# Ledger of designs, part 2: VHH binders against Transcription antiterminator LacT (lacT)

Target 1, 292 residues: Transcription antiterminator LacT (lacT), of Lacticaseibacillus casei (Lactobacillus casei) (p24401)
Amino acid sequence: MPKIAQIFNNNVALVDLDNRGQAVVRGRGIAFQKRRGDVIPTKQIEKIFYLANETSRQNLYFLLKNIPIDVVTTTYEIIDVAQKQYRLKVLDYIYITLSDHIYEAYKRYQAGTYQETMVPDFHIQYPAEYAVAKQALQIIATNLGVQFPQSEIKNLALHFINASGEDDGEQVFGKSNEASLSQLVQEVLKRHHITRSHSNGNYYDRFMIHLQYLIDRLQRVDTYAVTIVPEVATELKQNYPQSYKIASEIFDEIKDQLYRSMSEDERLYFIIHIQRLINEAPAQNHSQNDSL

## First folded at step 15 (VHH)

Design r3
Fold by OpenDDE, fold request of step 23:
Structure r3 (fold): chain B 292 residues (1-292), chain A 122 residues (1-122)
Amino acid sequence: as target 1 above (292 residues)
Amino acid sequence: EVQLVESGGGLVQPGGSLRLSCAASGFTFSSYAMSWVRQAPGKGLEWIGRIYTSGSTSYNPSLKSLVTISRDNSKNTLYLQMNSLRAEDTATYYCARGRPWYSGTLSYFDYWGQGTTVTVSS
């Protein structure tokens, strides 16, 4: 019999299962006047969401920091439908994106500021995702008491479309800024077919070390902005256009995703590292080789 | 009201080039990264690329050699230059506002255009 490990509200609790696993259980009044250690009768459980491991638990708590438990459990229910009934394969980040979407939409709806989306309809190409989305509306209506318009289907479906794929590993929500930054940069590099190899390993590692120092700087309030001469930036751009491009992409991603206040000077360091990494020759040298 | 309107689609011969435009209104265009997405007949959505507010770009690796994304903030316009077009490039092309998710194959976008159709045929 499931035993209460934590009470979220009168209707939702974390329970310990007989097999030493944990689950989130939902049911009307299942935790009312209950305490930790109390047994929840199985008949009172309307929904059960299994937590496979500690990471799953951590991820749940991550979501709960900013999103109400009712929205989170609604999201879990929707995803379960997608996975179990429609056999959709989705990446774990969908728990975050979909929860956030539902919660924001909910708030807007409550505030009277809900607006229809301009996302095109792709129901022909993605019938399963749209079917899930349609059910999701009903689930949302039932659980949260909000009746979104039919136009919301395409938004919900898009989350499933975007998250389509096989999980290549355990995903931990709320990674450290360091881990997130490194991952972000690696993804950009990967898009440019830059991966660590025996030939570039030294430069690659140096770049990663630089990123660690960057994180440290970004975390410090008193960052003495090294005033780099604007002329140097122009020169680097002219001499190393590919490096500049890649560096700028990295810069923009970091600034957009992680650190909005990052100094423009950091781009210069990225250019230098990328130039070394890809071994880009100065643009002036390319003109001489074409004349021979 | 946020609006995105694509244009420039049409019939083009294999090996040809085409430039698509996306006119944006109802928001501060320069403050948003923009993306191009396409859907071929009978196929799924495919992210083409993104242009940041700085003008830097990110592309789908499968398409990088064939496409260039640019923007003119003074005109609130997004562009997609396509070269050496092939039959497989036949699709409806959409401009979208939003950002890609790193773990996903596509982006989460809040606004889309209605799309412009490109047909590559001899």
Scores: ipSAE 0.032, ipTM 0.577, lowest interface PAE 2.6, mean pLDDT 84
Fold by OpenDDE, fold request of step 23:
Structure r3 (fold): chain B 292 residues (1-292), chain A 122 residues (1-122)
Amino acid sequence: as target 1 above (292 residues)
Amino acid sequence: EVQLVESGGGLVQPGGSLRLSCAASGFTFSSYAMSWVRQAPGKGLEWIGRIYTSGSTSYNPSLKSLVTISRDNSKNTLYLQMNSLRAEDTATYYCARGRPWYSGTLSYFDYWGQGTTVTVSS
């Protein structure tokens, strides 16, 4: 029988299962006047959300830092419906985005400032996602007592659409800025078909090391950005346009997602690393080879 | 109120070029990354590309050779230049505010335009 590991509120608890796993359980009053270690009768459990591993547990707690448990469990319920009933494959970040969306919408609704967003209707192309979204509204209404308009369906569906895909592995929420940065950069590189190989492995590894140092610099409040002469940037851009492009994408992704105050000079280092990775010849040299 | 209004769609012949515009209002345009997304008849959403606040761009690898995204912050306008259009490029084109999650298959957007339709046909 499930034993309480942690009480979130009167209706929601983390429980230890007999198989050494954990789950979040929800039911009316299931944790009322209960304590850690107490058994929860199975019959009182209305919903159970299995936490398959430590990562799942960590991710749950990550969400709970900013989002109420009722919203989080509502999100989990919705995603379960999507996965189990509609067999949607979704990336793990949907737990974050959907929870955040629901919570923000909830707050706006409560504040009387809820507004319809301008999102196109894609129900024809994504019938399953819209079906899930429709159910999500009902679930939200039941669990959170908020009756969103039907127009909210498209917003909810969009989260599923955006998160469509198969997970390549366990995603840990709230990864250190370090892990996130590395992952972000690798994803950008992948989009540009830059992968680690035997031929570029040394440059690839050096770039990754550089990123680690970058993170260290970014975390240091007193780190004076190395002032690089603007002329160098221009020259690199001219000589290595492809590298510049990729480096700029990386730069912008990092700046937008992780480190807003990152110095522009960091782009130059990215250019150099990318140039080595893709072995881009200077633009001036390409004109000479076409004449032979 | 946040508004995005696409324009420039229409009928174009194969091999032709077209420039779409997206007029933005109701927010600080220069502070947001903007994207183009399209939906072909009977098909799903396809992310085309994004332009960052810096002016740098990212494109769908499948479309990179055919499209250029630009922006004019002074006019609060986003542009999509398309060249060498094919029948398969027939779609409704949307401008959207937001940024993709790097781990996601499609961009996360909070606001969309109503779309402009492009038809490529002989």
Scores: ipSAE 0.034, ipTM 0.498, lowest interface PAE 3.4, mean pLDDT 85
Fold by ESMFold2, fold request of step 23:
Structure r3 (fold): chain B 292 residues (1-292), chain A 122 residues (1-122)
Amino acid sequence: as target 1 above (292 residues)
Amino acid sequence: EVQLVESGGGLVQPGGSLRLSCAASGFTFSSYAMSWVRQAPGKGLEWIGRIYTSGSTSYNPSLKSLVTISRDNSKNTLYLQMNSLRAEDTATYYCARGRPWYSGTLSYFDYWGQGTTVTVSS
């Protein structure tokens, strides 16, 4: 018997199943005037999305940090169609990219700033992906109440084209190979002549340790954001131009590996530490000491 | 109105070099990461690489030694330099604007050019 573990809204709830499994269930009014512990009659369940393990649950909550539950379950439904009706093999990151795309397109549509994109037509080479995208428009209209133009089919199809393939194992959203991220950051630093040396070894090692803490925090689902006004960004660029550039390159590369916005506090911290590494460098460019 | 226009394609001999251009308008070019993607005749899409707002680049590992992506923000222009061209490099080449997600993986691209065709043959 499905028993409510958490209510997301009147139509969507997380439920516990008899065998310790969990699922997200969706149906019209399925959670209206109910609370944790109540049973949901199975006849009222229109869609069910099983969470096979803790990784699936973590991935759900990763998405929910920035994307509303109705968009997430819409994305799940579309991918279900792709896999079950069209036999498409897709990599799990599509849950991130498609849900982000649908939510951003939804917001632009509601704000009156939606613009049809100039995307080439690839349907001859990708007929299944285009068929899924056509069904996705109807699913989006039904679940979210927005009717995107037919040109949106091209955008939706690209997500399935881009994600073609099979995962070799269970993927945890928001994570990448940790050694690979550290190596990428080291390569950015090396391009700017910042490498570990005898003179900077203590500060370099502390920076790499803090980078590891940052990576670990960004891979967890409980991050918090703060609001920073544009004046702070302008002051940082003016006062620490080289360190701002290096920090921006690092953040671009990490953002490419992870779906997450980084806070301005994290950017400020990295700018300061990169400036310290520049100041501790050997006699490569002494003009850097005058900018601190 | 966002617009991307590729140019510089044409016929080139094996072993030759070619530089493609992408003229951008209707948006703040310097604020966006930009990518190149190609499609060989009868084949699927192949991501070539991207250049970020910082100027750093990320490439498809299989193409990294053959291509260089650059940008000129004063001219709102993206470039693709290709060297040591082979017959298998025959394709339509597209520039695209989008949000980066993962290195080596095609990203979300909301605006594309019409493409420019490169043919490599004797």
Scores: ipSAE 0.268, ipTM 0.702, lowest interface PAE 4.1, mean pLDDT 77
Fold by ESMFold2, look of step 17:
Structure r3 (fold): chain B 292 residues (1-292), chain A 122 residues (1-122)
Amino acid sequence: as target 1 above (292 residues)
Amino acid sequence: EVQLVESGGGLVQPGGSLRLSCAASGFTFSSYAMSWVRQAPGKGLEWIGRIYTSGSTSYNPSLKSLVTISRDNSKNTLYLQMNSLRAEDTATYYCARGRPWYSGTLSYFDYWGQGTTVTVSS
């Protein structure tokens, strides 16, 4: 019998399955006034999402850092429909993008600020994806109590259209973003002929170390922000146009490809580091000291 | 209200050139990366390329030699220059706004134009 390992809310719990593994179970009131170790009668379970391995469990908690459990299980249910009823092949990043989309749309709907997106209708070319999206609206309404407009079908379908394909095994959420961001920055630097050399080795190594800290911070729930006076950023553009260009290219590509948005103020961070990498001439009489 | 309006489509001869425009309104255009996407009759969506707020561009490798994306932030307008057009370039061309959730071409777009049709026929 399923035994509670963790309670998420009155309707959703993580359970152990008789030394067989774990699952997330959902049902009305299924965990109400229960505690860890209690048994959930299987007849009360309305939906079950098996966690096949430790990677599946880690991925669940990755999503839960920023997205409520009810949205996550709604996403799981929609993707299950896509895979089992419509036989769609989808890349694992859809769990991230669809969960975030539904949660953002939910928040806007609850705040009265939801606006219909002008996405073209592609249903002739993508009938299965549109059929999934139509069912997704019903699943969202049932699970989250939100009646999105019919136009939302186009947005939901686009997530499946964009994620079509097959992964090479189950993906660990969050890990590929770190590798991709580091590679992206190195590619931009090489396009501008910035590589590690004898003359810039200390600055280059320090920048790459700081980039790793930035990547780590952007993966965390706690988002740091820096404040910059807008006139200083404009002044740096005027006085160091090449450094501004390279730094802005890095900033724009990271922000465009990041899962979480990076603050605009972090552009200064990149400008300063690129200026030091490009202009390795001595600072004039110790007037430009490093500050941590 | 966010609005994207493509123009400049039509009938062109093989080997010809065409410049498409996308007029943007209802948002701060200069703060967003913009993309072009096309769909040939009976085919799936094909991403053409993206232009970042810095003015730098990234292209679909198969189209890189045929297209140039540019923007004029003072006119809130995105451009697609296409050269040496072939029959296979017949498609509806869309401009789109959005940000990736993951690296590369694994992103999605929230706002699209209604599209402009380009027909390349001898």
Scores: ipSAE 0.119, ipTM 0.613, lowest interface PAE 6.6, mean pLDDT 77

## First folded at step 17 (VHH; from r3 with W101Y Y102W)

Design k2
Fold by ESMFold2, look of step 17:
Structure k2 (fold): chain B 292 residues (1-292), chain A 122 residues (1-122)
Amino acid sequence: as target 1 above (292 residues)
Amino acid sequence: EVQLVESGGGLVQPGGSLRLSCAASGFTFSSYAMSWVRQAPGKGLEWIGRIYTSGSTSYNPSLKSLVTISRDNSKNTLYLQMNSLRAEDTATYYCARGRPYWSGTLSYFDYWGQGTTVTVSS
């Protein structure tokens, strides 16, 4: 017996299932004039998206912060087709990247600023991904009322091409896990001759702990309360150009992995802490290296 | 509106070097991370690397010792320097404008060039 846990709109609700699991259900008018605790007859449910674990629920909440529920459920439906009908194995970040893409394309189409892409045709090497993308156009048209041009198939297919694979085995740069992000930040620091040493070990470890906190916060819908007044932010940029460069590189690596831009306060937080790492690093660490 | 045009491809001997260029127009080039991608004949797409707005780079680990990506924001131009080329580096090379993402792969590039072909043979 699906029981309403939360109503998103007249057509979409979060429900509790008899097996103690949760799902997002969609159907014409299924939540109209209903409230939490009411039962939705299963025959009225047109689409159901099971939330298999707490990570799935956290991803849903994260997406709803910035993306309308109807776009999110459209993305879920497309990915479900990819997985069940075409047996594609895709990495979980596709929920974020595809939802963001569809929402941005939707907004541009509605505003009359949609631009057709020059993306080359890769269908010969990626027939399954293109088949999913073709079906995705129809799902988008049905659910969102937007008839994207056929060239959009190429953009949609690229999301599946990029996300192909399993999140197992040997770690590579660019994968979406915490160890990989920490390794990317360490590589940026290393490129600027900032490494863990005996002289800086305590502060370096504190920086990495704060980085882990930042990663955790960016992956959840938490409030980040650091506020730097605009004049101080401008002075930090002007007075610490090397730290600004390093912070910008870290920012770029983080947003590439998390697909979102950080707030100005987050970026400048990095400037402060990187400058402290530079102040603790002897000049020899920037210009003298061990022989091996 | 957005255009990316690759150039500099051609025939190169094994062990040789080649520099590819990508001329960008129709957008604020300095505000975007840019990538190089290649496709060998009959193969899938292989991401080469990215250069961020800061000028820093990230590379496919398999190619890191062979390639260097640079940009000149005053000329709206992206570059790929390739050294010690082998027959396996024969491919069509594309430049692409990307949105930020945490993956090193291709799914979020919204604009691509038409490609320039590099053939490594003798």
Scores: ipSAE 0.281, ipTM 0.700, lowest interface PAE 4.0, mean pLDDT 75
Fold by OpenDDE, last read:
Structure k2 (fold): chain B 292 residues (1-292), chain A 122 residues (1-122)
Amino acid sequence: as target 1 above (292 residues)
Amino acid sequence: EVQLVESGGGLVQPGGSLRLSCAASGFTFSSYAMSWVRQAPGKGLEWIGRIYTSGSTSYNPSLKSLVTISRDNSKNTLYLQMNSLRAEDTATYYCARGRPYWSGTLSYFDYWGQGTTVTVSS
């Protein structure tokens, strides 16, 4: 039975599962007057979001740095619908962008400053994404108590459109040129015998797309760098030493050869992507510190 | 209220040039990165490029036309200069505001204009 590892609020908790995995569980009052170590009855769980690995856990906490847990879990639920029901393939950054979008819209709605979108309607070209968005609107209403207008569907759909993992072409906004950076990274990966395969293709492509956005970011003079918690990087180093090593080589070479002012925060993203690519298991000696 | 209004679209001959404008209001224009996006008839969305608050730019490498994005913060206006236009550049062109703050891995657009249509034809 799921045991509480961390309580986020009365309705959401991180739990340890019997298989030594973790999950985020949501249910009305599921964590009310509970404590760490308490068992949560399965019947009380309305939604469960499995954290398959340490990367998933880190990603969750990354989101939680800026986004309330209820919004995050709402985002997870929406993405699950997209993936499971509509079979959409989406890049992982959608967790960030969609969460941020929902949260900002939520805040504006609460503040009375929400305005209807002027985004054009692209439902003809993207019927699946719009269908997901329609459901997303309902999920948001249910979970967060905010009833956005139907026009919000367009906004939500765009996140899925942009995050499409199958087509990294013109439909992905914010792409930059394949430059020396991509080549450099690929060479490093090759040195470590990391090449695109059928088994890792999704992760490989996601990493390459990430690099394109990195290039875009690095070309900016005014960068709003995301501040990464230093402890997260340390933890990842401990848990994934091989990934860290490879990521560090990439990081150092980029910084040395291409972009001298690159933020240390970028290393974290490299670690996450590389860990997925090489499927590195967490080191045995690492104690999981579940603290927000 | 945030508003973006595109203008400058119309009919142009192949090889011609066109300059689009996007008038922004309802927010501090200079504090946001801005982008151009287009949609050709029967096709999906295509990102054209972005201009940052510093004035630096990024462009989609797949673009067939030569494009230059600029901005005049004193006029709250975004521009798209297009040269050597082809039939394939026929599309509705949109300006979009970039989400400024939490751009960890990716930025997205939170506001759009209604678009201006460009038709390239002999």
Scores: ipSAE 0.476, ipTM 0.791, lowest interface PAE 1.1, mean pLDDT 86
Fold by ESMFold2, fold request of step 23:
Structure k2 (fold): chain B 292 residues (1-292), chain A 122 residues (1-122)
Amino acid sequence: as target 1 above (292 residues)
Amino acid sequence: EVQLVESGGGLVQPGGSLRLSCAASGFTFSSYAMSWVRQAPGKGLEWIGRIYTSGSTSYNPSLKSLVTISRDNSKNTLYLQMNSLRAEDTATYYCARGRPYWSGTLSYFDYWGQGTTVTVSS
């Protein structure tokens, strides 16, 4: 019997399953006036999204920091259609990129700033991705109450076009083999014996997502500036010497090869974020389902 | 409104050179990585390369010797220089803006131009 582990709203909850781990369940009113530990009858569950591995669990919590649960479950429903109905092979990062896209489009629609883009029509070469995107528009309308224009099909399809395949090497839109952010970070982590594996994938992906978010912020004008006092820098080096070294190597390579104008203040800010993230990475010897 | 407008396409002889332009408006151009993508008639998409905000570049290895990407932030313009053109380079060429949110390869496009057609024929 599914037992509530966390209530997100009246219609969505995280549940513990018997020996199957956790799932996110959605249905009208299924968590209304309930609390942690209560059972949700399975016949009330309209949609179920299993979190069978640690990567799925960590992606969910990462998304929920900035994206409402109703958008996240909408994304999960669309990807489920793509996999089960259209048999598309999709890489796990689509959960993040599609959730972000839908939420950003939703916010712009609600604010009256939604803009139809001139994405070219690629449906002839990518008919399955376009079929999924067309159905996705209906799912978004049902779940979020937003009627995006038909041109949005082209945007949604690009997410599936880019994410098709079984690993990163099968991406349509290319990758950098040198000086890219991912490659720079991966090479530093490899020098310190940290590589992405199936068992540590959520720690690695969290690290990369947080690092990418920080770097994307550094690309913008009007970013929040934070002055870090020298005492914090000394304490970070003393208390977290491995993480300080790794973060500093990453910062130095990014500054030297990609973003030459990064200030030393951003080094300290960057180091603090990396320290928080990689302090989680060496957990391969622990038997825990929840690393938060 | 975000707009990307490609220009400079046309008919060119094999072995010739061509410079494509992409005029950007409606966003802070200097804050975004920019890419070129092409689609040959009847074929799928082929990524050409990307230029970062720093001015550093990354290219599709099969095209690296034939193309050069540059940007002029004062004119909000992205460029693609192509040399030693071959019939197989006949395609519609698109510029695309890199999305700030990570997608695993630093290659994630949220806005595209409508494309400019390059025909390489003798």
Scores: ipSAE 0.229, ipTM 0.659, lowest interface PAE 4.6, mean pLDDT 74
Fold by OpenDDE, fold request of step 23:
Parts: sequence; C-alpha cells; structure tokens
Structure k2 (fold): chain B 292 residues (1-292), chain A 122 residues (1-122)
Amino acid sequence: as target 1 above (292 residues)
Amino acid sequence: EVQLVESGGGLVQPGGSLRLSCAASGFTFSSYAMSWVRQAPGKGLEWIGRIYTSGSTSYNPSLKSLVTISRDNSKNTLYLQMNSLRAEDTATYYCARGRPYWSGTLSYFDYWGQGTTVTVSS
C-alpha cells in the first residue's frame, strides 16, 4: 500500500510504493490529518502519477518551486491523457511549459485579465493534440475550477505540437547555465553534422575545454574579454565563411539564451575552433557576404 | 497584445523567388529571436529557420529551397527570402516568436502569425 513520503496539501501527497518507486497521488482529502509514513487507502486515490526515477522526483520539485501543486498535478494529468489515451510522444520540457501556461492563464483568469490569443487553428493537421487540449479544458475546469473559453484549445494544443518528439534521454529540469551551454553548443554542432569522432576528437575536446574556460570567464565579474582587432574578424569571416556561420550561430544562441553579456570577441575563438572541426579550407573568393 | 502579421504570399512559378514579411507589434521585437515555420497542405509544421537578436541565423538543413531570413528592427519586421521555389514549397508560412531565455535546446514558439500562403505552380 502506498505510504506517505511527503504531504503537499490536503489533497496531494508523494507516496512510496511497494516496488520502491514513488508516485504523486491526488484525492480529495487524501492527506488530511495524515502524516509521513501513513498508508493511503487506494479507494481514496483519484489520480496517481508515477515517478520513474529520482530525476522525475527532482523535476517535480523543480516545478513546485514556482507553480502550485494543483496546477502541476493538473498538468501531469493532461500529459498522461495525451500519452496514454492519444499515444502522443512529448518531450519532457512540456511539463514546464504547460504548467507555466496553465498557471499564468489561471492567474489572469482569476484577475479578470484573461484574453484570447490569435494563434492560428491547426486542428486539421493535429487532431489528436486538439482532442487532448479539449479534454485538458475539462480537466482544468474540474481540478482548478476555471472555465476557459474554447479558444484556449489552440493554446494548449500548441504546447503538445511544440513538444512533439521522442526524448533521447532523461531530462533534468533546472540545469545550470554551464550544463545548458554545453548542451546548446553540442546541439548546434549536431545540426551542422559536427559530431565527435576519432578523426576530430582532439579538436572537439579542445573546443569543449574552451567552452569551460569561457564559462569561467563569464562568471568572473572582473574579467575583461581580450579585445580582438576587428580586422581579424573580417579576415576570418572572409576566409572561413562556413565556420563563421556556425560559430555565429553558437555565439548568438549562447548570448540570447544564457549569457547576454558575452563579449563579441568570443565569436572569433568559436570560428577558429569550428574551422578546425570542419577542416574548412580558406575561401578563394571573398565575395560570400554572409548576410548577418 | 502580441501580434504577428505575415504578408507577401501568392502564386509563383517553379524556380521563382518570393519574399515574405512579418510585421510584429505588441512587444520589443529586437529582444526576441524570430522564426519562420511552414505547413504544407495536409502536412505537419516544418521549421524553416531562425534569426537571433544579433541578426545571425539558423536554418533547417533539410530545406530544398534556398532561404534567407532577415530582420529590420526599426520596422519591427521579419523577412523570409525564398529562391528556387519548388512545388513542394507550397505551404502556409508563419512567423513565430521564440521564447526568450529558453533553457531548452528545442525550438519553442509562444506566438504565431495567421500565416501567408505560398503556391508554387506552373
């Protein structure tokens, strides 16, 4: 029988299962006047959300830092419906985006400032996602007492559409900027078909090391980036247009998402590393103005 | 309110070129990465490319058409230049706003335009 590991509120608790797993259980009054270690009768459990591993647990807690448990469990319920009933494959970040969306919408609704969005209707192409979204409205209404208009279906469906896909691995929420940076860079490289191999391994590793040093610099308030002569940048761009392009993509992605204050000079280092990785020969014709 | 309005769609012959525009309002346009997405008839959404706040771009490598994304922050406008268009490029084209400071590596869009239709036909 499920035993209470943690009480979130009167209606929601984390429980230990007999198989040494954990789950979040929801039911009206399920945890009322209960304590850690108490058994929850199965009859009182309305919904159960299994946590597959420690990461799942951590991710739950991550969400709970900013989002009420009732909203989070509502999100979990909706996603479960999507996965089980409609067989949708979704990436783990949907737990974050959908929870955030529901919570924000909820707050606006409560405040009387809820507005309909002008998102296009894609119901023809994504009937399952829209079906889930429709059901989500009902779930939200039941769990949170908010009756969103039908127009909200588009918004909810879009979360599923955006999160469509198979996860290549366990996702940990709330990653450090450092971890995110490495992942971000690797993803960009992958998009350009740059992967670590026996032939480029040295260059790849050197680039990763460079990124580590970059992170260190970015964390240091007093470290001024080495001013690189603008002429060098121009030369690199002209000689190695592909490297420049990829490096710029990496640079901009980092700057936009993780480190806004990153010096423009860092792009030059990226160019050099990328050039080595892709073994780009100097361009003969300088005319390729990569429209930045 | 955030608004995105696409324009420039129409009928074009194979091999032709077309430039789409997306007018943005209701937010600080220059602070957001923007993307183009398309949907062919009866097909799913396909990401075309992204332009960052710095003006640098990223494109879907699988696209057969030559595409160039640009932006004019002074006009709050996003552009999509398409060259050497094929029949398979027939689609409704959408501009979409990227979520700021998204810690995820996956493309996530929070706002969309209504789309503009491009038909490539002889």
Scores: ipSAE 0.145, ipTM 0.612, lowest interface PAE 2.6, mean pLDDT 85

